VHH binders against DNA-directed RNA polymerase subunit Rpo3 (rpo3). Designs and how they scored, part 3

Target 1, 262 residues: DNA-directed RNA polymerase subunit Rpo3 (rpo3), of Pyrobaculum islandicum (a1rse3)
Amino acid sequence: MPKATIVEKTPLFLKAVIEGAYPSLVNSIRRVIISELPVMAIDYVVIVSNTSVMYDEMLAHRLGLVPLTTPLQALPPIEDCETGLVDPSECTVRLMLQINAESDKIVYSGDLVSERPDVVPVYKDIPIVKLVKGQSIILEAYAKLGRAKEHAKWQAALASYYYYPRIKVLDEKCKEECKDICKELTNPFECTFNKAWTCRDICGDRLIVEWDRYKYVFWVESFGNYDVETALREAFRILKKKFSDFITTLTQKAGSLVETKV

## First folded at step 21 (VHH; from z4 with F114Y)

Design b3x
Fold by OpenDDE, look of step 22:
Structure b3x (fold): chain B 262 residues (1-262), chain A 127 residues (1-127)
Amino acid sequence: as target 1 above (262 residues)
Amino acid sequence: QVQLVETGGGLVQPGGSLRLSCTASGFTFSDYAMNWVRQAPGKGLEWLSRISGSGGSTYYADSVKGRFTISRDNAKNTLYLQMNSLQPDDTAVYFCARTTTREWSKTGIKIYYYDYWGQGTQVTVSS
């Protein structure tokens, strides 16, 4: 059974050593994290008025990239949204932006007023547009639960992994020669497997770089929509569902084949 | 030619009620979401409410939620705004506006506009 040992953890970051796992599993987890985690992101905007110098398209684009808090536990599963099992309104949040500049000012992400207090900009100090006296922006932004597979605005996290490096330094001079690549050549958490290999090119036979096929350093970074624990839990949920669906499909196909042969 | 004509505005006392109407012509009314927007003296535009083409979905600004009700009669090509518990701050010119169905998706975000507006109707809330 795969084992994970946490090396570093914050609300937005987690690094762990994974043992006893196939590369395919670790990679699958990574892919789910980067492409399939559900998050709220502004999907469409109704422009009432924009007298700023910024084009509507640019304004909308910037709004789409504002990360929003996403309370997954208080939202329907994204699968239900996608299939129409739940009312679409449950998967959508309206944010209003109504600014009339009486003086020169910068409009920030924090100026978005959400109809849901639990779906708000993660960061309130993202600059959107500068307004001068007399200018105004009035728009309705609608956030939708989505996935990064559709568009990058729905990306929730980054994730990566590398083989746990097993480094043997046969000549200490090699450490000095490789210091620009890896300051700590023998530290698997600072000197990644790839960096170690680069050092191998420099040091030649003076450096042995090995790895375990079933041992990895894995890290996840959340953009702030939710914490890393929530991200991981959701990732595992999604992965399990995929496996289940896959098995179901295989079983059905296998059954149909047997019936055809009989 | 697309036309929107608002009616029903007037003078009302605080706490009073008004019903605004917007009559649409020149297009298939049921195919478009319709909106109410207002502009108070010296202030910018304020979005108030939207109703889907079918009338199945309604949206309200927080400032009017619970007090105003948007509705439509597609057979009569008419949009309505029932305004209750009116306050002096509700004094404004009220406009009906059509949401365009055109989408701009080049940036991954769909952009919609109000492409047609009525002439507006004055609502004054005063003692």
Scores: ipSAE 0.412, ipTM 0.698, lowest interface PAE 0.6, mean pLDDT 90
Fold by ESMFold2, look of step 22:
Structure b3x (fold): chain B 262 residues (1-262), chain A 127 residues (1-127)
Amino acid sequence: as target 1 above (262 residues)
Amino acid sequence: QVQLVETGGGLVQPGGSLRLSCTASGFTFSDYAMNWVRQAPGKGLEWLSRISGSGGSTYYADSVKGRFTISRDNAKNTLYLQMNSLQPDDTAVYFCARTTTREWSKTGIKIYYYDYWGQGTQVTVSS
């Protein structure tokens, strides 16, 4: 019976203690969050004019790193985009950058004008390039749903876990000897599993590190395309679909194996 | 040889209408998205509108939405811009331009350009 206890939760960050789950489940969720969550990211640009000091490749690269809000509920599931079940235009968003500098100015991520008000730069104040009077940047940017396993620009979130450490201090001098690594040896959220073992290397047998194989500290950090709750819901949807597809494959292959044996 | 030729410019009174044409040759017209761009005297380039190769998707700058209509006739290899409710600040040279299908960068973010432009046609809205 897996249990989750929230330790810290903000719109973009979650840390929780998970008990009663196999490592395979926890690691499966972690991998899906890191590599398979869909986000919108600029995939290509059409440059009409760029008379700035920044060459086209660098300008495009900076635009590609601008995080975009991603309304998963208003967009088709990425699987439908990948398989062609929906028109590709439903999975692509055009943004326009059209600046003719009449005086010196800085072009910001917020100067991108999106055809969809729900797919816009997460942060509007990311500096892109400075223009002097008379310079211009005019380009079309095309964002596409994608996943980090295809390219890192589609990274939606980070996630990790460590075994929940229980630390027994047999000599109080260990607190001082390990203060640069763990300020509070008995705080499992500050003195993480790896830090606890590093402190064990310092203190030897004067420090005991215990842990349960089914108890973890798990955390998720969103890059802002959507909040962590949305990221987790999508991760479980993806994982659920993976199990469903796997069972379908086994049922079809098992049926084939049984028919072949007969 | 790719060629784009704009026609239909001229003098028009404020509030009037004008239809620009851009005749394309030397390439398979329906394979390419096409664009209208203008340049007013003493001003920089202003992107106005884009239409997909099939004609199914159209896009407009805010400055011309509701007044200008982009269209194409792929059988005649011709791009159009219907301009209504013209005002003196619409005075400019109007260009049609083709979006390339060739990637100009293979690493990172893909980069494309307007690879061919017409010579432009003058539109003058007289006060």
Scores: ipSAE 0.648, ipTM 0.866, lowest interface PAE 0.7, mean pLDDT 90

## First folded at step 22 (VHH; from b3x with R50G T99R S105D)

Design d6
Fold by ESMFold2, look of step 23:
Structure d6 (fold): chain B 262 residues (1-262), chain A 127 residues (1-127)
Amino acid sequence: as target 1 above (262 residues)
Amino acid sequence: QVQLVETGGGLVQPGGSLRLSCTASGFTFSDYAMNWVRQAPGKGLEWLSGISGSGGSTYYADSVKGRFTISRDNAKNTLYLQMNSLQPDDTAVYFCARRTTREWDKTGIKIYYYDYWGQGTQVTVSS
């Protein structure tokens, strides 16, 4: 049975040692985290006024990349939005940007005013555009749930893993010779699998690099739309649904083959 | 010809009420989201309120929420703004505007505009 030992956990970052899982399972979790987690992102804008030096298309693009907090438990499941089980307006959050510059100023992501206090810019200090006196930006921004597989603006998190290296240092001089690559050769959380092999190239037979095919260092970094715990729970929910759908298809397919056999 | 004509402006005492109307012609009114925007003397535009084509969704700027009510009568092709508890800083020209259904998309973010505006109606709040 797979086992996970937490090495580091903050609200936005998790690093763990995973043991006893096939690489295919670990990589499946990684891919779901990177490409399939739902987050809110601005999907379209309605420009009322833009007299800044930034073209409408660039302004819209920059707004689309502003990460928004995403209360998954307070929003309809993205599947219900996609299938029409809920009114599209329940899956959309409106934000307003309304700045008339009376002096030179920088418009920040935090200047967006959301209709929902739980869907707001994650970082309020992202510069959008500089305005000079007399310029204005007035627009409506509409955010919806989406996934990174459709567009990168919906990226929720990064995740990766590497095989857990087992390092044996046979000559202590190797530590100094490789310090620009690995500060601590025997620390698998700093001297990753690839770095360890680079050090092996430097040290030759004085450094032994081995690994276990079923032991990994896995990490996840959230972009802040929600914390890593929420991201992981959602990733496993999605993966479980994929397996459940697959099993349902197989049992229906097997029944169909029996029914057509004469 | 698309036409939007605002009426109902005028002079009112602080704390008073006005009801603005915007009569639409030349298009299928119920297909379009509609909005109210104002411009005070010497100031830029201020978005106030919006309503979906069906009337099912309404939106308000914080500055007018609770005091102003947007509505529409699709049978009469008319947009309304009920303004209560008016203060001197509500003095402005009030415009109705139609949101286009035509989109512009180059970067994966759809862009829409207000493509038709009325000529505006003056609201003056003075003691």
Scores: ipSAE 0.638, ipTM 0.860, lowest interface PAE 0.8, mean pLDDT 90
Fold by OpenDDE, look of step 22:
Structure d6 (fold): chain B 262 residues (1-262), chain A 127 residues (1-127)
Amino acid sequence: as target 1 above (262 residues)
Amino acid sequence: QVQLVETGGGLVQPGGSLRLSCTASGFTFSDYAMNWVRQAPGKGLEWLSGISGSGGSTYYADSVKGRFTISRDNAKNTLYLQMNSLQPDDTAVYFCARRTTREWDKTGIKIYYYDYWGQGTQVTVSS
């Protein structure tokens, strides 16, 4: 059974050593985290008025990249949204931006007013556009639950892994020669497997770089839509569902084949 | 020719009620989302409320939520705004506006516009 040992953890970041797992599993987890985690993002905007110097397209683009808090526990599963099992309105949030500049000012992400207090800009200080006196921006922004597979605006996290490096330094001079690549050559959490392997090119036989096929350093970073624990839990949910669906499909096909042969 | 004509504005006392109407012509009314927007003297535009083409979805600004109700009668090509508990700060010209069905999705964000506006109706709330 795979074992994970946490090395570092914050609300937005987690690093762990994974043991007893196939690379396919670890990679699957990574891919789900990067591409399939559901998150709220502005999907379309209705421009009422824009007298700023910024084009509507640029304004909309910038709005789309503002990360929004996503309370997954208070939202329907994204699968239900996608299949229409739930009312689409439950998967959509309206945000308003109504600014009439009486003086020169910068419009920030925090100026977006959400209809849901639990779906708001993660960061309130993202600059959107500068307005001068007399200019105004009035628009409706609609956020939708989505996935990064469709568009990058729905990416919720980054994740990566590398083989746990097993480093043997046979000549201490090698550490000095490789200091620009890896300051701490023998630290598996600072000197990644790839870096160590690059050092191997420099040091030759003076450095042994080995790895375990079933031991990895894995890390995940949340963009702030939800914490890393929530991200991981959701990732595992999605992965389990995929496996279940896959097995179901296989079973059905296998059954059909048997029926055809009989 | 697309036309939007607002009616129902007037003078009302604080705490009073008004019902605005917007009559649409020149297009298939039910195919378009409709909106109410107002402009107070010396102030910019303010979005108030929107309703989907079918009338199944309604949206409100926080400033009017609980007081105003948007509705539509597609058979009559008419948009309505029931305004209750009117306050002096509600004094403005009220416009109905049609949301376009045109989509712009080149940047990953769809953009819609209000392509047609009525001439507006004056609402004055004063004691």
Scores: ipSAE 0.492, ipTM 0.765, lowest interface PAE 0.5, mean pLDDT 91

## First folded at step 23 (VHH; from d6 with R102K Y113W)

Design g5
Fold by ESMFold2, look of step 23:
Structure g5 (fold): chain B 262 residues (1-262), chain A 127 residues (1-127)
Amino acid sequence: as target 1 above (262 residues)
Amino acid sequence: QVQLVETGGGLVQPGGSLRLSCTASGFTFSDYAMNWVRQAPGKGLEWLSGISGSGGSTYYADSVKGRFTISRDNAKNTLYLQMNSLQPDDTAVYFCARRTTKEWDKTGIKIYWYDYWGQGTQVTVSS
């Protein structure tokens, strides 16, 4: 019976001990968080004017990397956008950058003006380019939901796990010999599984590293598009859909079902 | 050859209305998104409004939203800008512009430009 015990939680970070789950499930959650969570990111720009020193291509690239807040509950599911179930305009957010420099200034991510107040730069102080007096940048930026597996600009979060280590120190000299790797050899949240094995390489048989096959330390760090709770709920929604689609395919194929055409 | 010709500018009193037209030739008009941009004397360019090739999506700058309406008639190859509640700071040369369909996407961010502009039509709002 899987269970999770929260060790550390903030709006953008979660660390937990997970017990009673196969590695395949834990790794599936990790992969979905890293690669499949949808976030809003600028997908294309339309340049009206750019007399700055930065080429259009680099300017667009920098704008694409600006993280945008992503109100998943107020946006259509990404799947509905991809299949055309909803109008494409419901899946696109326009932002405008319209700066005519009257004096030398730095253009920041916060200078983007969004048509949706709930889809805006997560950080308003990311420098984009410096303009000198008389220069301008005028462009339309169009954001859409996407996934990191298509392009890194859609990265929503980082997640990882390691087996929960149990460490037995048979010679207390190992603590000093391994202090640069693990300050506290028996603390599983500081001396991670891989660090523990590195210490084992140093101390040999004087250090025993054990672990349970079904016990993990799991952590998630959101990039700010939404909080970690939202990221986790969406990750499980995606996994649930994957299992549901697989079962439907299997039962239709196994039962010799006829697909109904629309 | 691609041509864009704006008409309908003129002198109006504050609070008045004008309808600008942009007649397009030399290309398949319905394939291209179109935009209105203006330039006041001694000022930089100001993007005002855009419309998709089909006419199904329209966009407005905050400065004109609610007062200006963009539309197009693809059968007549004509782009329109209905301008209501005009004020002296709307005085400018108004340009229509064609958005490219060719994109540059080597870095994973698609880029489009305005490749053809009309000569502009003068709008003057004065008592």
Scores: ipSAE 0.549, ipTM 0.794, lowest interface PAE 1.0, mean pLDDT 89
Fold by OpenDDE, fold request of step 25:
Structure g5 (fold): chain B 262 residues (1-262), chain A 127 residues (1-127)
Amino acid sequence: as target 1 above (262 residues)
Amino acid sequence: QVQLVETGGGLVQPGGSLRLSCTASGFTFSDYAMNWVRQAPGKGLEWLSGISGSGGSTYYADSVKGRFTISRDNAKNTLYLQMNSLQPDDTAVYFCARRTTKEWDKTGIKIYWYDYWGQGTQVTVSS
């Protein structure tokens, strides 16, 4: 039975030691977090008026990089959006940007007005464009629920893991010699397995670096669309569904093969 | 050959009502989302309202929500804006504008534009 021990946790970050898990499982979790978590991102922009010095294409590009809060519990499952089970409008949010500069000013992400109060820029202070007096920007932005595997704008989090390093220092001088690589050589959370392994090149037989086949340090970082707990819950939901679907498919194929042989 | 012609503007007293019309020609009207935009003297453009091609979705700026109603008759190729409870600050030239169906997409963000505008109709609200 896999065991996870939380080492560090904030609303946007989690680090844990995982024990008793196969590498395939840990990697699957990582991949789901990176590529399959649903998140709202601006998908298309309608330019009404842009008299700024910034090209429409650049403006739209910058808007696409603005992370949006994504209330997963208040939205349809991403699968329902993708399959068309729900109306596309339920998976889309309209935002407006309407600024007439009476003086020199910077337009920020916070100037976007969402039709859904629960889908807004995560950060309000992202600069979009500078306007001088008399210039204006009027545009419609439409956010869509999507996944990073389709486009990077829908990435919601990062995740990684490494083997839990077991370090034995046979000569204390080795710590000093390796300080530029690992300031804390014996700390598995600061000195990653790869770093420790590199230190072995310096210290030789004076440093023993070992690992366990089923013990890992795992971390996840949310970009702010939702907290890390929400991210993980959703990741596990997705993973469970994938496994279920996979089993179903295998069973069906196996059945079909038997029928063919008869 | 695309043309948009606004009508219905005029002088009205505060609290009064006007109904603007925009007649479209030269394209399949029902395929395009249509919008109302205005420009007050000495001010920039202000988006007011939008309606989808089918008319199933409507959008309003906060400044006109509850007072203005956008509608369309696709059989008549006409866009409407019912304006109630008009105030002096509603004085402006009102334009109807078409959203293009052609998109630009090279960065992963699709871009559309308002590609055609009418000549505008003057609305003056004064006592």
Scores: ipSAE 0.849, ipTM 0.950, lowest interface PAE 0.4, mean pLDDT 93
Fold by ESMFold2, last read:
Structure g5 (fold): chain B 262 residues (1-262), chain A 127 residues (1-127)
Amino acid sequence: as target 1 above (262 residues)
Amino acid sequence: QVQLVETGGGLVQPGGSLRLSCTASGFTFSDYAMNWVRQAPGKGLEWLSGISGSGGSTYYADSVKGRFTISRDNAKNTLYLQMNSLQPDDTAVYFCARRTTKEWDKTGIKIYWYDYWGQGTQVTVSS
């Protein structure tokens, strides 16, 4: 059974040593985290008034890149939204931007007012556009759940892994000679697999790089839509569902083949 | 030719009620989401309320939620705003506006506009 030992954990970051898993499993979770986790992001806007210097298309694009908090436990699964099992309004969040500048000011992401207090800009101080006195921006913004595989605005997290290196230093001079690449040669969390091999190229036979075939350092960094623990739970849920759906498809086709054989 | 005509404005005392109507012509009314927007003297536009083409979804600004009710009668091509508990701060010209149909956007964010506006109707809340 795979073992995971936590090296570092904050609300937005996790680093762990994973042992006893095929690289296909580890890479499958990595890919799901990077491209398939659902987050709320602005999908369309309705312009009521825009007298700023920024044209509507650029303004909309900029708003689309504002990351939004995403309460997965309070929202329907994205699959139910996509298949129509739930009303589309349950998967959509309306935000309002309504600024009439009475003096020169900068419009920030935090000026968006959400109909849901649990779906709001992750950072309230992202500058959107400068207005001069007398200018206005009034628009409705509609956010929905989406995945990074459809558009980068829905990116939830970064994840990566590398083989856990084992470094044997036969000549202590290697530590100084490789200092600019690996500050601590024997620290697998700073001197990553590729860095270790770069140091091996410098030191030759004075440095030995070994690794276990099924032992990895894995890390995840959330963009703040939700914490890393939520991201990991959702990633495993998605992977399990993909496997279950595939097995269901195979058994339905096998049943159809048996039924039509006679 | 698309036309939107607001009626029902007037003078009302604080705490009073008023019903605005917006009669639409020149388009298939039920295909379009509709909105109410107001402008107080010397102030910018303020979005108030919106309703889907079918009437199944309604939206309100926090400043009017619980006091104003948007509705539509698609058979009569008419949008309504029932305004209760009116206060002096509600004094403004009230406009109805049509939202465009969905438009493809090349940047990955779809954009819609309010493309037609009525002439507005004056609402004055004062003794």
Scores: ipSAE 0.595, ipTM 0.835, lowest interface PAE 0.9, mean pLDDT 89
Fold by OpenDDE, look of step 23:
Structure g5 (fold): chain B 262 residues (1-262), chain A 127 residues (1-127)
Amino acid sequence: as target 1 above (262 residues)
Amino acid sequence: QVQLVETGGGLVQPGGSLRLSCTASGFTFSDYAMNWVRQAPGKGLEWLSGISGSGGSTYYADSVKGRFTISRDNAKNTLYLQMNSLQPDDTAVYFCARRTTKEWDKTGIKIYWYDYWGQGTQVTVSS
């Protein structure tokens, strides 16, 4: 059974050593984290008034890239949203931006007012547009629960892994020669397998770079929509569901084939 | 020709009520979301409320939530705004506006606009 040992953890970052796992599993987890985690992101904008120098299209685009807090526990599962099992309004949040500039100012992400207090900009200091005196921006922004596979605005996290490196330095001079690539050549957490492998081009036979086939360094970074623990839990939920759906589909198809032969 | 005509504005005392109407013509009224927007003297535009074409969904700004009610009668091609508990800061010209049905979507963000506006009706709240 695969084992994971946490090496580093913050609310937004996790690094772990995974042992006893196949590359397919680790890669599947990575892919789900990158492309399938649900997050709230502005999906459409209704412009009431924009007298700024920024085009409506650019303004809307920038708004779409503002990360929003996403309380997954307080939201329906995204699958229910996608299938229409729940009312679409439960998967949508309205944010208002109403700024009339009395003086020169910068409009920030924090100026967005959400109807739902638990769905707000993660960062309040993202600049949206500069206004001069007399200019105004009035718009409605609607955030929707979505996935990165549809559009990058719904990306929640980054994840990656590498084989746990096994490094043998046969000449200590190699460490100095490779210092620009890996300051700590023998530290598997600072010098990735790929970096170590690159060092082999410099050191030649003086450096042996091997790896453990079933041992990995895995890391995940959240963009702030939710913490890394929430991200991982959701990733596993999604993965389990995929497997379940796959088995169901196979069973149904197998059954249909038998019926057609009779 | 698309036309929107607001009526029902006037002078009212603080705490009073008014009902605004917006009569639409020149288009299929039920196919469009409609909205109320106001502009106070010396201030910019403020969005107040919106209603879907069918009337099934309504939205309100925080400033008017609980006090104003948006509704529509598609058979009469009329949009309404019931305004209760009016305050002096509600003094403004009130506009009805039609939202576009087609969105712009080239960058992954859908964009809608207001393509037609009424002439506005004056609401004055004063003691």
Scores: ipSAE 0.636, ipTM 0.839, lowest interface PAE 0.4, mean pLDDT 92

